# VH-VL binders against q9lj97: the designs that were tried, part 8

Target 1, 262 residues: q9lj97
Amino acid sequence: MSQEEQPKRPQEPVTYGDVFEVSGELADKPIAPEDANMMQAAETRVFGHTQKGGAAAVMQSAATANKRGGFVHPGDTTDLAAERGVTVAQTDVPGARVTTEFVGGQVVGQYVEPRPVATAAAMEAEVVGLSLQSAITIGEALEATVQTAGNKPVDQSDAAAIQAAEVRACGTNVIAPGGIAASAQSAANHNATIDRDEDKIKLIDVLAGATGKLAADKAVTRQDAEGVVSAELRNNPNLSTHPGGVAASITAAARLNERADI

## First folded at step 27 (VH-VL)

Design e46
Fold by ESMFold2, fold request of step 28:
Structure e46 (fold): chain C 262 residues (1-262), chain A 118 residues (1-118), chain B 110 residues (1-110)
Amino acid sequence: as target 1 above (262 residues)
Amino acid sequence: QVQLVESGGGVVQPGRSLRLSCAASGFTFSSYYMYWVRQAPGKGLEWVAVISYDGRNKYYADSVKGRFTISRDNSKNTLYLQMNSLRTEDTAVYYCARQGRHWYFDLWGQGTLVTVSS
Amino acid sequence: QSALTQPASVSGSPGQSITISCTGTSSDVGGYDYVSWYQQHPGKAPKLMIYDVSDRPSGVSNRFSGSKSGNTASLTISGLQSEDEADYYCSSYDSSYTLVFGGGTKLTVL
């Protein structure tokens, strides 16, 4: 015999950690209805609409289940979302616009919008049957950060992210003296003693020409991007990544490489 | 050992104020939504106010909104109801109640009587 | 509109079974599986007997059972005993995310 299908009672709260790759206190927090509303509003401001399959839609579904189960009430917000915010940031990198969504300073959504940079060389290569599309390398992703966050003062999270990138590019745990990671760490240490942002060493000062400064290089993989994100996150006192920063550029490069199936 | 104990009830005149307390013991108080539910003499149950785990989110029945304030002190395992501008129709036994995992109350105090009369 | 309807009273003899009804709408009892039942003796606090339509808390006799059909939830008490004489209230979650109560049923054990 069959019965009329009915929504199943939620058995456990849906937390941020159940749905997103987040850590710390946020991972254990039930997704609350007002958190979802704030993300919806932030997506609408940036995209002009809610993003299909995006963080707001996922949060709304989770919040609805949590309300239905009594784990949260209508109008509830988590402390982390209320105090640290819900934001959407956009960053342009070569070939794409990366949109990153944050709750409490942690990434909960990332969207890569293709921006093909068709050039005369690319058009000519197609005529002769050549492909100029190649995998984006770690060095190229680091250089792209110059375009998206070059004026950002270097901090310890940047230095950690750059070190993770260089180690992965070179395939060795040995940090070369005078390498990009060493320069970034020196800049972060120096900047900790400087009051005025105008006087601080910036990402452009460390990352310009990164492709030529690396001892070896490789195409960015998903695993490379995840490692760089982890390094940036764990070494930021705010427990977050930087919009348009090193992790963002590595992530965009990895996703572009995956979409190009290369 | 798991219990809720209300206090602070009494007889007051209309327009006066009264503050109720509810002492929780035997469970992790900060893990639960807490309610005040009242019952007028000879009548049924009516929820009055609810407060979230951390005290951040508070909700009220329309009959008391603007006059009553729910609060909690998780370090003292205590729930409060500040009742201002009391009316005769607020006369009731006031229970504190713990919300269970879903939409039900799995623990009730014995109640404290509030009588509002001239 | 959102109040749940219960009979004012029901009665039964010791050893018999009785059923107390709780009727709502498709917006509460009919639409959700969050019906609970409370027993209240005179001068005492309510005690949870059934939650989530048919679940029993630890310490509640299996003589108490709950069910739902359409917009009507039912509390069934088998093997009536004199201590079952009390007021019984149902409650339901509704689509506006509000708990609603029934008016109560006085059970008399003859």
Scores: ipSAE 0.450, ipTM 0.776, lowest interface PAE 2.5, mean pLDDT 84
Fold by OpenDDE, fold request of step 28:
Structure e46 (fold): chain C 262 residues (1-262), chain A 118 residues (1-118), chain B 110 residues (1-110)
Amino acid sequence: as target 1 above (262 residues)
Amino acid sequence: QVQLVESGGGVVQPGRSLRLSCAASGFTFSSYYMYWVRQAPGKGLEWVAVISYDGRNKYYADSVKGRFTISRDNSKNTLYLQMNSLRTEDTAVYYCARQGRHWYFDLWGQGTLVTVSS
Amino acid sequence: QSALTQPASVSGSPGQSITISCTGTSSDVGGYDYVSWYQQHPGKAPKLMIYDVSDRPSGVSNRFSGSKSGNTASLTISGLQSEDEADYYCSSYDSSYTLVFGGGTKLTVL
């Protein structure tokens, strides 16, 4: 009998952190077969089919590898997927439709489909005071949010979106003390302890003068908008963006810049 | 010392119930899939049930499905097998076994004998 | 459950080399990347001797080796000793990723 060369065997399972940009407990969890099945079902419900190369396909491949290695068994599901769900949600923002895929409340996939700005959205952009004459900066878009959602109490999704915007504007992941991101996070934390909305810190309190509060600024790009939308969605239990909110304003700015070829 | 110790075996009549326990020591019990494997007198090995590390996922051989229940208490480092509606063909030495990194058992208990006879 | 096929018995003299085969069906071929072997003396629990076709746990004699060709895995015991007399079981998983055992092989040292 000839000895065949043994295939390389993985010593560790494929985890969510290996294939997706996730953190915390989920990142260390092996991808389970039923998790993948749930994602496949969710994609099918939303898109009418499973996305090629999408989250479901990646999860199925990983789960199969994990089954082969004995790291998971057929029928297994992770506690996080079982308790917090596997979902696909679509949200419309000015100029785009965003589809986001979640496992256990964390984003594992996102698709942005450009959409024409409806007349109503154009009106909103006009109300925000966005001009097609010059490139709209991240700071300007944030400041413009005061006009559309200035009276909204700051929550965790707002804080996350503002942080994402600041990071992209400044090109650094470091939260500056006294910066707009730090202020937003402080406001969100404070508001969580307040029962009455009238006593809560509002977006106007944080975003007024945003152009002058940023250490650096730049013209809003599509990639910036996608990042900010993603941040807001990951931190919103409703799996939606706030109309006229931070993500919406940044997205609108990006679209206007693109139209102006800036 | 890394070990598994089964207990709870004995002689019972058909239709009766019995509960087996397996005490684990010397390793992080909650990090492993655990199995019950049985061996009838003079026969081979047969897997009976498996439970995931957190106890969420459970699977059974067709021969015991609906009659046996596998469970675990990670705070006590203990694996259990509740056996109901016992049959003569359930007569066997029952082993608890730890699944290793892949598809093998790297740790076995000494086994406990279950005899079902009229 | 589909069982792996082993010879019922094999025998050898002290100092000889013997081989025990474990054959699966074509549907079980995927599982043969992860074949394990267990030794069982009378009245004792099984002991892992080989895992992942050819890997040997610490404390197991280098006289024990594993290999595979096609749908057949093999356990070879070299320099046969009287203490090697035991039952040997192979194990893997089937096409449904369910654990399966061979029927066992009784090794007699003459």
Scores: ipSAE 0.880, ipTM 0.958, lowest interface PAE 0.5, mean pLDDT 90
Fold by OpenDDE, last read:
Structure e46 (fold): chain C 262 residues (1-262), chain A 118 residues (1-118), chain B 110 residues (1-110)
Amino acid sequence: as target 1 above (262 residues)
Amino acid sequence: QVQLVESGGGVVQPGRSLRLSCAASGFTFSSYYMYWVRQAPGKGLEWVAVISYDGRNKYYADSVKGRFTISRDNSKNTLYLQMNSLRTEDTAVYYCARQGRHWYFDLWGQGTLVTVSS
Amino acid sequence: QSALTQPASVSGSPGQSITISCTGTSSDVGGYDYVSWYQQHPGKAPKLMIYDVSDRPSGVSNRFSGSKSGNTASLTISGLQSEDEADYYCSSYDSSYTLVFGGGTKLTVL
């Protein structure tokens, strides 16, 4: 009797870490159907539709595979998704709209949509102190990081990135007492002594109002981004940049400035 | 030794409540989906309820929805089935079963008999 | 009504090979890719004999084998022995990804 060779079945579920650049507990969690549904709903709410190849689609595919394997059941949700939410947030920056997708407190997707700087919008931005006609500054990019990674505990890689950013903004290697770099370093050091992430100092605590905390500021250049990325990488044991983090924000700003020919 | 041991079965009148327990040992209890499966006398197997690793997700067969509650205490390595509003048709041997890696039960308890009779 | 159909009974003589079928009713081609088989002696709990269509747990005799063709899974018991007399249940998941059991097959060893 010809035993039909059965295809090899997955022995492990598709986890968040398999498909997204996430870390911690979330990375090891199987993607659940309701998580995917929540993302789909969030995308639909924000975009009016689910994005092809976006986080929701990826999650749905993974969840389906997991259901098939029996790793999850229909209706399942992860604790992190249930407790911390699945959200899609949009932030307007000069010349662009940034959409960030979150599962729990971690970024799973980010999209940048260029927006034409309308003269009228430039005037409104000027009123808000954001000159749409002006290149995105390092301070602005740092502040924007709050929107994408504000709830991330500050670590040494963050502190290094922030320091690199400040140095480049101010044109000096001297860390100002009470400056954003000093604050970030202090936060990182403090957090290293804390076990629970809930009790740690977050990026929002450091980077909120970053534009006003810098002694000097300048438009983000590619070189600035490279410097900040390098700093973050050197101080990250994983040799990676945090999605939506400091280096990512600075890089995004640099790209936008280049596109705007600024 | 890897095992499941059910307890709490007995004879009850219709409308009464009963709570079953399943003690797990020899494995990481919190890493498995757990099931209650029942078998009426002379009948086949029927799944009753399932609970996820952390107890967050629970599902029930239509026949017991609204009456039965599955729960677990991972600190005690124990699975529970609260059975309310019992009916004569709930008479069965109730097994706790561990779901394996995929869609199979690789570990069963010995079962506990629940008899609902007037 | 079970989503999986089994014959009510099968019989064989010692030393013979018998096959128990388990047929899914789902319109989904391949909807039963994760078929398991359980042996149950009277008054005992079910025992896993085959999982994932054809995989055998440790401690289970190699006389037990599983296969699948189309929407029908099969349990084959070779070299039938008196101790094989039991009820056999297949299991899988339905189109809603809910676990289902077959109706069971009584195997009699003549």
Scores: ipSAE 0.881, ipTM 0.959, lowest interface PAE 0.5, mean pLDDT 90

Design e46
Fold by OpenDDE, last read:
Structure e46 (fold): chain C 262 residues (1-262), chain A 118 residues (1-118), chain B 110 residues (1-110)
Amino acid sequence: as target 1 above (262 residues)
Amino acid sequence: QVQLVESGGGVVQPGRSLRLSCAASGFTFSSYYMYWVRQAPGKGLEWVAVISYDGRNKYYADSVKGRFTISRDNSKNTLYLQMNSLRTEDTAVYYCARQGRHWYFDLWGQGTLVTVSS
Amino acid sequence: QSALTQPASVSGSPGQSITISCTGTSSDVGGYDYVSWYQQHPGKAPKLMIYDVSDRPSGVSNRFSGSKSGNTASLTISGLQSEDEADYYCSSYDSSYTLVFGGGTKLTVL
């Protein structure tokens, strides 16, 4: 009579870090039921329904497991979720809608929906049956970062990532005075002297209108994303990329372009 | 030594208030859910209140909801139970208990007696 | 609150084995994977004897064992000794993930 191995009871709770690419304090926090409920509500508000396999569903599953194990109780909320919120935000960029899901200020999900750019050229392309989905450019990806991480104080890792992006967009290693890279570096240096985050220069201050601030622009490639990611990682003491940050945005753009066969 | 020590029990009249304390030692207090469990004379065990490790989340039995408040000071390794509007049926030994990894209490205090009598 | 049902009393002679049952309602079946047992001597605090149905804390005699079948958890005490005379409580959580205790069982050693 095969002693049906009683499913091994979990010895540890399911944490945010177990299911999402998050870092810091949040990564070690058990997923709580109310956190999941908040995400569900946020998804419903934005999408009209909970996304199958989305962050809310994952969180609910994790929270249920945690409740069963006694790691959390019904009604529990994580401090980070309670203090910083659980939110879903949509941003329209040329050729796509980007939906980003946040827990405690960290990105836990991102969805990109291609949208036809109703340009006069697209009308002509519709006649030719070629949906010329315009490739997302580096400038556009940088602007998109404002939507996901606009309120983040600029640090050295951000500056490095932005510089890498600019270099790749312009095809030159020369940092233009007054350019985005120069501005980002200045911001990072300034912020290092400021104690309060509220008084620091934010990414929105640097990256707003990025498409117009670049001397040249190009479609984001995988190689571009890798370069920007590497720059951000090398300049982050934690050896991580910021969720929804510059590297993340460029990476997302690259993936979209690849899918569109651009 | 890993231990919980309750204090603050006594004899009070109905309608009065009492505050219980539970001093924790020998373990990382802030890492555990903590409970108050009571036992009326000659009766069984009844959970009263629970508080999360960071004190953010609190839950109460229906019998004490609105009257009792559970709190904790992790800097002092102390659990509290503020009992207001006490009733004769609140007469019991009150235990503080530590929730283990799962749904069990692996550490109990010695208990403190609360007697509500006119 | 869904109560766990225990016999009010059980008795046994020294050296015998006795079993105390703890039965939940069908709605509480999910909680029974985490049944715990406590021993309480008169005037003393409860002591954890079994957790997670069958796991035994350090320092607890191997004479104490736990099992579960269906909606009934069982505490078995083998080689009954006079010191085992006490009240025994089972505990788990209900369908609302709220802690619940059994009514307790008085064990008398004859």
Scores: ipSAE 0.881, ipTM 0.959, lowest interface PAE 0.5, mean pLDDT 90
Fold by ESMFold2, fold request of step 28:
Structure e46 (fold): chain C 262 residues (1-262), chain A 118 residues (1-118), chain B 110 residues (1-110)
Amino acid sequence: as target 1 above (262 residues)
Amino acid sequence: QVQLVESGGGVVQPGRSLRLSCAASGFTFSSYYMYWVRQAPGKGLEWVAVISYDGRNKYYADSVKGRFTISRDNSKNTLYLQMNSLRTEDTAVYYCARQGRHWYFDLWGQGTLVTVSS
Amino acid sequence: QSALTQPASVSGSPGQSITISCTGTSSDVGGYDYVSWYQQHPGKAPKLMIYDVSDRPSGVSNRFSGSKSGNTASLTISGLQSEDEADYYCSSYDSSYTLVFGGGTKLTVL
């Protein structure tokens, strides 16, 4: 090795908190080799390849260092990744396709692909030199969940997430009898007594037309997304969020609104 | 004091089962990978099984795979080895060992003898 | 077969220095700095003497030192004493991310 430096001994494990903006128990976990493999597989499944400099690449580099140091062993998976998942979810919102990457229910990567959105109002404003600012609303984000998880059976975590979203959209802590939170809770309660998934009420049955069912609506903020994620997470026995689900859609909308400075 | 104490060894016939235990004290047991390492009479050291700090990830030497199961209970600071379908070549002193910060064993128990006689 | 090669035995007189070799390949001893050495007296558990090639745990005499060159690691015991009579095993990390042991060396103090 006349021209090569010997590998240095890693002195500390590389944790999720060292490389991603995550919190709680996950932040202290060393990045494990199978967690990285799961992310690579998830990115490949969605994109057809891994993303250069993306979450999978970062996790693979960290896992390799951790293996060399003895902080993890080949084939190791963290409990959070194994039980709560490593997922890549896509949400189509007006003007963009948003891809969000999760480990243990926490965001570790996000990609925004702009898409043209043509409306009569937007075209007319452009012609006269006006700028039409478009914010993605809570209602629109809930409807986007139909496209990404519409066939998912409604469970208690979905109902909790939808309730958090409706409360924030309408500015009230009272569940409206004809609102989507009431429908979601009823569906979750019904589904708890049903054994076969084919017989269960699905998210599309509750969320279709969500914009028209909300008494009021608002642009999704980061605080809204945090509240909806928290509600979904706390009310899932697995302590995770659902890929392409309610929390994922709200989070994607918040991220797009932030990037558009809205 | 920082220590590991094995128990459960004995004399058994081929085809029988034994369960070994290793009691840990004086350190944060749940922070370490733990091994079982055995030594046949007059022979060298051979690792048998390893388990991650949370008990999720388990690995075995080919000679014991499918017959032995490593486990741990972090609430009781105890490591286990369930040995099924024992063979005469499994006769050895079995040590529990703690992996150190890197790739070495910094703490060993006193060992427990397992004799499998025909 | 052991993955690492050690001499079956070595001997020395009190006060002398003795070196025990541990030869592997570029995939273990030669490629990485994760060699460890264990002392085992008859009927006793192994005791860590050297880790990470040359590091000495607290409580281990400075008469014990470790080194490596190429694919061969060495344990050196200076000022040999009767209590050093024991079996010595090396161990190394390998590129398959596992630990491998040497076959052991019996040290006799004359």
Scores: ipSAE 0.491, ipTM 0.803, lowest interface PAE 2.2, mean pLDDT 85
Fold by ESMFold2, last read:
Structure e46 (fold): chain C 262 residues (1-262), chain A 118 residues (1-118), chain B 110 residues (1-110)
Amino acid sequence: as target 1 above (262 residues)
Amino acid sequence: QVQLVESGGGVVQPGRSLRLSCAASGFTFSSYYMYWVRQAPGKGLEWVAVISYDGRNKYYADSVKGRFTISRDNSKNTLYLQMNSLRTEDTAVYYCARQGRHWYFDLWGQGTLVTVSS
Amino acid sequence: QSALTQPASVSGSPGQSITISCTGTSSDVGGYDYVSWYQQHPGKAPKLMIYDVSDRPSGVSNRFSGSKSGNTASLTISGLQSEDEADYYCSSYDSSYTLVFGGGTKLTVL
């Protein structure tokens, strides 16, 4: 029998930029074994285990390949992970708990744990003999952002996320002049000329009453959330989403709708 | 010319200290893991210490752990080995070596002899 | 103490081919493709002759070739010349993510 099955020889280091949407110095750093161990410990502290397919698992796979190739050694840490840390933070938003994972101050993972609304409502309705409540709509998720980020000044990433949400809610590529996306874009443009955050237009100013301002609305789906997240991510200089922001609220609503079978 | 040049070897008594230097030239020193590898007279090769490109990560063979310290100064393209509490079994030629892309040494210095005897 | 086994010596006549073996385990030579070979003349530093089992650095004669089968790596020197007389060391990556060396082989050209 042939003994040709050997570990593949890694040809180049696997860097943070190869596996995560990160930028700057971190993007060029090979993922190191102790960075991965720190993330595994952080995930275990928060979840009681590592997440399948999550940031820790990806980092461990990359670190193992890097060790095999000689690009890092078993006890290595990167300077950015050692100095700025590896953290896992949780934020409760309407309808969900959002967990965000950081290496060196940059987002490398995001996990949404739904807070059952329709399931609780289904149990409550069954007790009193009422029908189930409707699924959470895109407009409702946009309004929920007011609770989690209403005082945030509107920036270009927010405007892009809101536009993606409105396009999906209305089923058209054409942005209505009086719509939420137009207002958000105007606010972002205005805020770019304003130095003091106190004087800037805030998310509450553009998102309050979003359900009534949309030309059409629909239940949030996973595909909607993916599109909104992509828009926010691509239009942020840090190539990340804002915790508790537009993408986070849409994602939470999508997961709640999935859990409730709505 | 791409080269490594060791210095600082000599004759010392057991229990004393010695500091080796390795001057690198002709390549980007800060891009490489660097090793100290020693060879006792008439014997084979033994790695003793390794340091990452930025100097953050350092590792030692069990035979020298706690007694030797590897360091580097990337602004001077120089690798160091501080050897404390020297023993007669530390007698060897000490080479600095550059790790290649994978698990091999593609560049070696000429070596510097350390003799530990009374 | 050497982790890899090499013969203490080998000899050959000019023009012959010789082979130096380096035997490890499935945890090093057999398990990975990170075997390297070093030539060392008396009083000189080691010189890399073969890396990654069979690759040659620039400037190393194609008379030197490397291979492995199972847990044994081999360095073959064809067309033996007097300047090939030296000590030869193998090295391998092992599963503990370190480097291990063979004990060395003295090649004598008769």
Scores: ipSAE 0.471, ipTM 0.791, lowest interface PAE 2.5, mean pLDDT 84

